VH-VL binders against b7kms5. Designs and how they scored, part 29

Target 1, 80 residues: b7kms5
Amino acid sequence: DTFETVRNTIRIESEVDESLRQLCHEERITKETWLEAAYLYLCEKPEELAQVIQLAQERLSQRKAIADYKRAKTMQERFL

## First folded at step 19 (VH-VL)

Design u_3
Fold by ESMFold2, fold request of step 20:
Structure u_3 (fold): chain C 80 residues (1-80), chain A 121 residues (1-121), chain B 107 residues (1-107)
Amino acid sequence: as target 1 above (80 residues)
Amino acid sequence: QVQLQESGPGLVKPSETLSLTCTVSGDSVSSSYWTWIRQPPGKGLEWIGYIYHSGSSYYNPSLKSRATISVDTSKNQFSLKLSSVTAADTAVYYCARIDFYGEELVPFDYWGQGTLVTVSS
Amino acid sequence: AIQMTQSPSSLSASVGDRVTITCRASQGIRNDLGWYQQKPGKAPKLLIYAASSLQKGVPSRFAGRGSGTDFTLTISSLQPEDFATYYCLQYFKYPWTFGQGTKVEIK
């Protein structure tokens, strides 16, 4: 079993996705190979991994807050 | 899989308060909007209102301020109280979810089985 | 409040028939329309949201169309389990309101 893959669906903020797509294009790699390489690299770097996790937690909280705001706005707009 | 189950007394005396609880499993009451809908026997559906865990709510004016919906996050439940009931409030009461698939509002995507509440002396 | 009028109120059909139910709103509701199926003694089940989006697990023989004030639900080949009452719901403005229902009966 040297290389089995799993299909996933993820959502990335549009500005980050545009920047990542441009990087991958310029470096002639794919998003999936970039993701795999980034994770494998960080696995051997506990301090750097912790910083990425902290940023990910911040982004998760921000995405939840934005989503909650949008949902609240959608519900508020339905008053007559 | 999201599951909703209504519970409460099936018989309520006129002028008293109807009180129902919806128990949610497979989802958190903090992550969605929650609602009650009722259906008099043999008749159509009437939306009662909704609650969001933060306290944001709406109540159908047809209920003349008699309805209150509340959330209990510790029990993963939400409830309906309807005051000053009359025979006109006899109905099957359903709890349901108001959700978002991404940014798309999806009303009443899951329902409880319903519970009949009869108002009679 | 926005009134939702369904037609017909009742229809009789045979297994395999194509059935169309209409729902008209008293004012424009964009595509904020849902369709629900209810069998006797059971809770309604969401079929269609956003006028034309099929809920997960709902058979593809169900199709919703329309925008604004005029909407249809079509069942392309009626199955035995499709004999039920169908409701439309507008969720554009509060209070959200259902149509009066369309009962689809076996002929």
Scores: ipSAE 0.534, ipTM 0.873, lowest interface PAE 1.2, mean pLDDT 92
Fold by ESMFold2, fold request of step 20:
Structure u_3 (fold): chain C 80 residues (1-80), chain A 121 residues (1-121), chain B 107 residues (1-107)
Amino acid sequence: as target 1 above (80 residues)
Amino acid sequence: QVQLQESGPGLVKPSETLSLTCTVSGDSVSSSYWTWIRQPPGKGLEWIGYIYHSGSSYYNPSLKSRATISVDTSKNQFSLKLSSVTAADTAVYYCARIDFYGEELVPFDYWGQGTLVTVSS
Amino acid sequence: AIQMTQSPSSLSASVGDRVTITCRASQGIRNDLGWYQQKPGKAPKLLIYAASSLQKGVPSRFAGRGSGTDFTLTISSLQPEDFATYYCLQYFKYPWTFGQGTKVEIK
């Protein structure tokens, strides 16, 4: 009878998390309800959804590049 | 789930080139570091080297520059070639993954089942 | 190359025994030490990475300790499936090198 929820672990950039935490506190909502509301709102707005997806793709590429750099540095440090 | 499978000839003549392929499923060969390890019958383990799809690589000096590892992204495979083989190269050859759990390096977290290569005339 | 020396080379034990295997590095390797289990005819299996971190799916009776040059693998209560050869691996500096192995046999 109740709606089902899923527990997930996500990692958010520190500065974005701090800003989101402050917003949620000021508006007296939770991060999870904000996330759900943002997604449901954007589902009705194809043009805005596309812009968010483009930004998400850019951020994903940046995070992957940083991770790849750190991994390469770790492997390089094993010489000598 | 990640699975690795070695394939290639089980018998190689002295002075010729040993050639093995590892087929990867459950992961992209372009997203991780890939490696070969060998074990002579009844003996211990020897690391051969690794490849990353960008071309970054390392080879154990014990192989005297005879080893080459390469990646075929279109087939999701990576390969080992070992030139000028002798009886001393007779071993079980394993392919394996070098992974990162977050920023933590985790060596050889998944292995293939191994394939015996015998060098004999 | 950094040499890894395991002790003992072999041991005999009974189910339920506590077993300790030692691995010594020829120079400091921080905590860049892995432990692997190998059964006859099978590939090695990762048990421990970073000296003490338990790999997913490995029973808690396995414990790794140490840093620097001296490391141990302990099996707190030996089970029938634990009879195997165990290898340590240093991955601090290239070439990465394994210990010579410790064979754990049933009495």
Scores: ipSAE 0.561, ipTM 0.882, lowest interface PAE 1.1, mean pLDDT 92
Fold by OpenDDE, fold request of step 20:
Structure u_3 (fold): chain C 80 residues (1-80), chain A 121 residues (1-121), chain B 107 residues (1-107)
Amino acid sequence: as target 1 above (80 residues)
Amino acid sequence: QVQLQESGPGLVKPSETLSLTCTVSGDSVSSSYWTWIRQPPGKGLEWIGYIYHSGSSYYNPSLKSRATISVDTSKNQFSLKLSSVTAADTAVYYCARIDFYGEELVPFDYWGQGTLVTVSS
Amino acid sequence: AIQMTQSPSSLSASVGDRVTITCRASQGIRNDLGWYQQKPGKAPKLLIYAASSLQKGVPSRFAGRGSGTDFTLTISSLQPEDFATYYCLQYFKYPWTFGQGTKVEIK
């Protein structure tokens, strides 16, 4: 049997990426198959899925805050 | 697919307040800085000021005393008010986006089509 | 305010010509310079940002160079659709200011 894959560019926070890479190395899996497996697992676990979504939303909020800070800094520098 | 569209009266009487609105689609006003720029007929471009969704704003000193820019995140719009207008304020008014590639500033990558505002009695 | 002076104010050229427009700042602005193209009745269009970075979708015949006070926009081979007015913008210090524009006309 054959299957089709779609290429995605994913940026991961450096500490999380390092930890995930280490885990994948130890378990002889890839980040790609980890993501697939994790998602499929969560699809069968509604409560856990909701928790992961909440965590993901929090992380997104943090990224937005950092981005806002960087943008503000860039704009403020032009007053000097 | 970011699109900007200016709207408002095309005619304003002297001493009154010019009021324009820019409607943004394809992007959230909460993700970028937004700006107004004007161009008198047959002349060059003048930067008016910017606004961020947080309320942070700055205006060209040439217009600071008269210009107010506001954001309405619920409508995905931002607006310009220019008080005490004179004939010198007759211009095509553009709204535009100020974007960022990482920490690199990219001014005015998207523009509205512009709207002519004529100040006349 | 920082003054931006473009040269020339206007020029005549033919299709296929190499065209160079210069922008000079009254003080150092590092690489915080943008180039815009404007056609009659249309809004300006971003061509170059950060002095030399080509905006997405802009043809490679457009090139920006320079840093500090002297900047250039070059069109390697002028096309019919390139006849327009070009503006430089400094965004190094507030207030942001434009050059007076350079009109590229058909010879």
Scores: ipSAE 0.627, ipTM 0.912, lowest interface PAE 0.6, mean pLDDT 95
Fold by ESMFold2, fold request of step 20:
Structure u_3 (fold): chain C 80 residues (1-80), chain A 121 residues (1-121), chain B 107 residues (1-107)
Amino acid sequence: as target 1 above (80 residues)
Amino acid sequence: QVQLQESGPGLVKPSETLSLTCTVSGDSVSSSYWTWIRQPPGKGLEWIGYIYHSGSSYYNPSLKSRATISVDTSKNQFSLKLSSVTAADTAVYYCARIDFYGEELVPFDYWGQGTLVTVSS
Amino acid sequence: AIQMTQSPSSLSASVGDRVTITCRASQGIRNDLGWYQQKPGKAPKLLIYAASSLQKGVPSRFAGRGSGTDFTLTISSLQPEDFATYYCLQYFKYPWTFGQGTKVEIK
């Protein structure tokens, strides 16, 4: 009967998080219920799920590239 | 857990090339900066330089352009070649990692055990 | 190159003593200063990075302080396993350079 839950931490880009928080507040829902609903909805929509996955892959690549750039800049700054 | 291990000949003749390999486990050579440090017996530590898998590198001018560090991603290894060696190049050679904890640079956070290379006739 | 000078070059101390090692840079290095411990026949081990950040697994009796040109490593209560040689490292500008070392011996 009881809905089993798992406690997780995630890191979200600050501007995306702000927008998501605003949406959840306006709709009187929580981030966790939004995430569950979004995934359950997409499970029934293979084409839309594929598009979301493609966007997620692009965002992952972007986050890695930003991290690599910052690290390279830190190492570059140590030249005379 | 990240582990580094040096390998290569312990004896090198003068004027020849010293060649060492560092085998990395518990991490990918593509994910960090990799470095060599040496220590003459009974003396202090000298940084040789680093390599990043993109080809970005730095070499200590004290080595007078004799040092080259390279990466072999297929074997998860990186290596040191030091040309035209003399007795002054006799030292324990360490491989090590240069990493980032978040955005914070952390030098030499993991080291190999070290390997003694002796340069003698 | 930035020269790093440690003092003292060696010291003798008893278990339980408070020990302080100084490292001085020939120019400002901000907080880009690390401390390493080396026991005979072993590789150095990172103790402290960024002048004062304690590496995971390093006992809390080790503390780093300083910025700019003057830095200290303090061992608040010396233990038998702390007898070793300690090196500071500046990593502000290339080439990165170590101090000459401070040997801590049991009295």
Scores: ipSAE 0.553, ipTM 0.880, lowest interface PAE 1.2, mean pLDDT 92
Fold by OpenDDE, fold request of step 20:
Structure u_3 (fold): chain C 80 residues (1-80), chain A 121 residues (1-121), chain B 107 residues (1-107)
Amino acid sequence: as target 1 above (80 residues)
Amino acid sequence: QVQLQESGPGLVKPSETLSLTCTVSGDSVSSSYWTWIRQPPGKGLEWIGYIYHSGSSYYNPSLKSRATISVDTSKNQFSLKLSSVTAADTAVYYCARIDFYGEELVPFDYWGQGTLVTVSS
Amino acid sequence: AIQMTQSPSSLSASVGDRVTITCRASQGIRNDLGWYQQKPGKAPKLLIYAASSLQKGVPSRFAGRGSGTDFTLTISSLQPEDFATYYCLQYFKYPWTFGQGTKVEIK
């Protein structure tokens, strides 16, 4: 039996990406398999999953805030 | 995929207020800027203004005193009101999206089909 | 407001022809220029943004060039579906303004 895979474009914050890349290199795994493993592990850990979700929500909010700021700046530049 | 659809009355009397709504599907109105553009029959295009989900807006000075654009995130819609209309406001009105590729503007990558509004007594 | 002047206002061409449309801005607009295609009874369609960036899904026969005040849209080999009116748009400074349009007709 084999896994069917799907292509995904994943954007990761640069510092996190670098750290994760180093970890994967040291442990002889890939970011993809790490992500799969981490998710599956958390699915069996409801409390830990909730904590990760909360952290993810916070990070998403930060991304949105930064994106909004950058967009606003871009639009404001058209007044100059 | 992203879809936009204009709706509202196709006939407005002079001095009254033109009111249109753009319903967005396939995307959240919170993800982009949204704009209105109009085109009188047989003529060119005129940019009316934009709105962001935060309420930030700007209008073409030619219409600033009469135009109001609003957004309703709960309905995933944004609207245009144009007061004190005259025959000169007869046009096909389009709603469209202003998108971003990173910090780069991608203006009007999606449009509604347009709706004709005729100003007549 | 920045004025955008397209040339020519109209042109006749045949399928397979190379077509070039020019847009001139009354002042420098860097590369904040878009090109749109409009067919009768339909909304405009984005072809090019940032003066030379091809919008996704747009055929490679369309190309935008220029910066500052002079811009061109080129159709390398005109196809039957390319007969339409084309507009340039500056979005460098408010208010954003369109060119008057260029109608590409069948010869």
Scores: ipSAE 0.626, ipTM 0.911, lowest interface PAE 0.6, mean pLDDT 95
Fold by OpenDDE, fold request of step 20:
Structure u_3 (fold): chain C 80 residues (1-80), chain A 121 residues (1-121), chain B 107 residues (1-107)
Amino acid sequence: as target 1 above (80 residues)
Amino acid sequence: QVQLQESGPGLVKPSETLSLTCTVSGDSVSSSYWTWIRQPPGKGLEWIGYIYHSGSSYYNPSLKSRATISVDTSKNQFSLKLSSVTAADTAVYYCARIDFYGEELVPFDYWGQGTLVTVSS
Amino acid sequence: AIQMTQSPSSLSASVGDRVTITCRASQGIRNDLGWYQQKPGKAPKLLIYAASSLQKGVPSRFAGRGSGTDFTLTISSLQPEDFATYYCLQYFKYPWTFGQGTKVEIK
């Protein structure tokens, strides 16, 4: 059985990516299949899904804050 | 895809205030810096200033005393006001995006089509 | 303000020609230099940023080089759609300033 796949560019925080890579290597799976499996698992676990969503929202907020800071810094440097 | 569109009156009387709005689609105003640039007919380009969604702004010293850029996140727009206009302010006015690729600054990767503002009595 | 001087102000060339435009900064601007193409009645279009980085979607015949004070934009083989005015921009220090432009005309 074959199924259609969609190519996505996913950027992952370096430490998380490294840890995930190691896990996938040990378990002989891929990050892609891990994400698919994790999502499908969580779809049947509403409480766990809610927790993951909250965590994801927090991480997104942090990323945005960091990005804003970096951008501001970049723009401010041009006053020097 | 990101799209920018300038809007406002194409004719302004001397000493009045030029007012333009840039409507952004395909991207959130809160995610980038935004800028205005103008070009007098048959002349080169002049950078006016930038605005960030936080309200942080900076203006070209040549226009600082007269230029005000503002942002409206609720409408996904940002605006330019230029007070005390003269014939020298006749130009095509462009709004544009200042983007970032990582820490690399990418100025003006998207532009509006521009709007001509003529200062005349 | 940092002055950007382009050369030449205008040039005539034929399709297939190699065209080189120069931009000189009055002081060092590292690699904070952009190149833009503008056609009559149209907004400028970003070609190169960071002196040598090709903007996505821009043909590979465009190339930017340089660092410090001297920069070049090269069109390896001029195409009909490349006849336009080109501007350099320094964004190293405020206020950001453009070169006066280089008009590339058909011979």
Scores: ipSAE 0.623, ipTM 0.909, lowest interface PAE 0.6, mean pLDDT 95

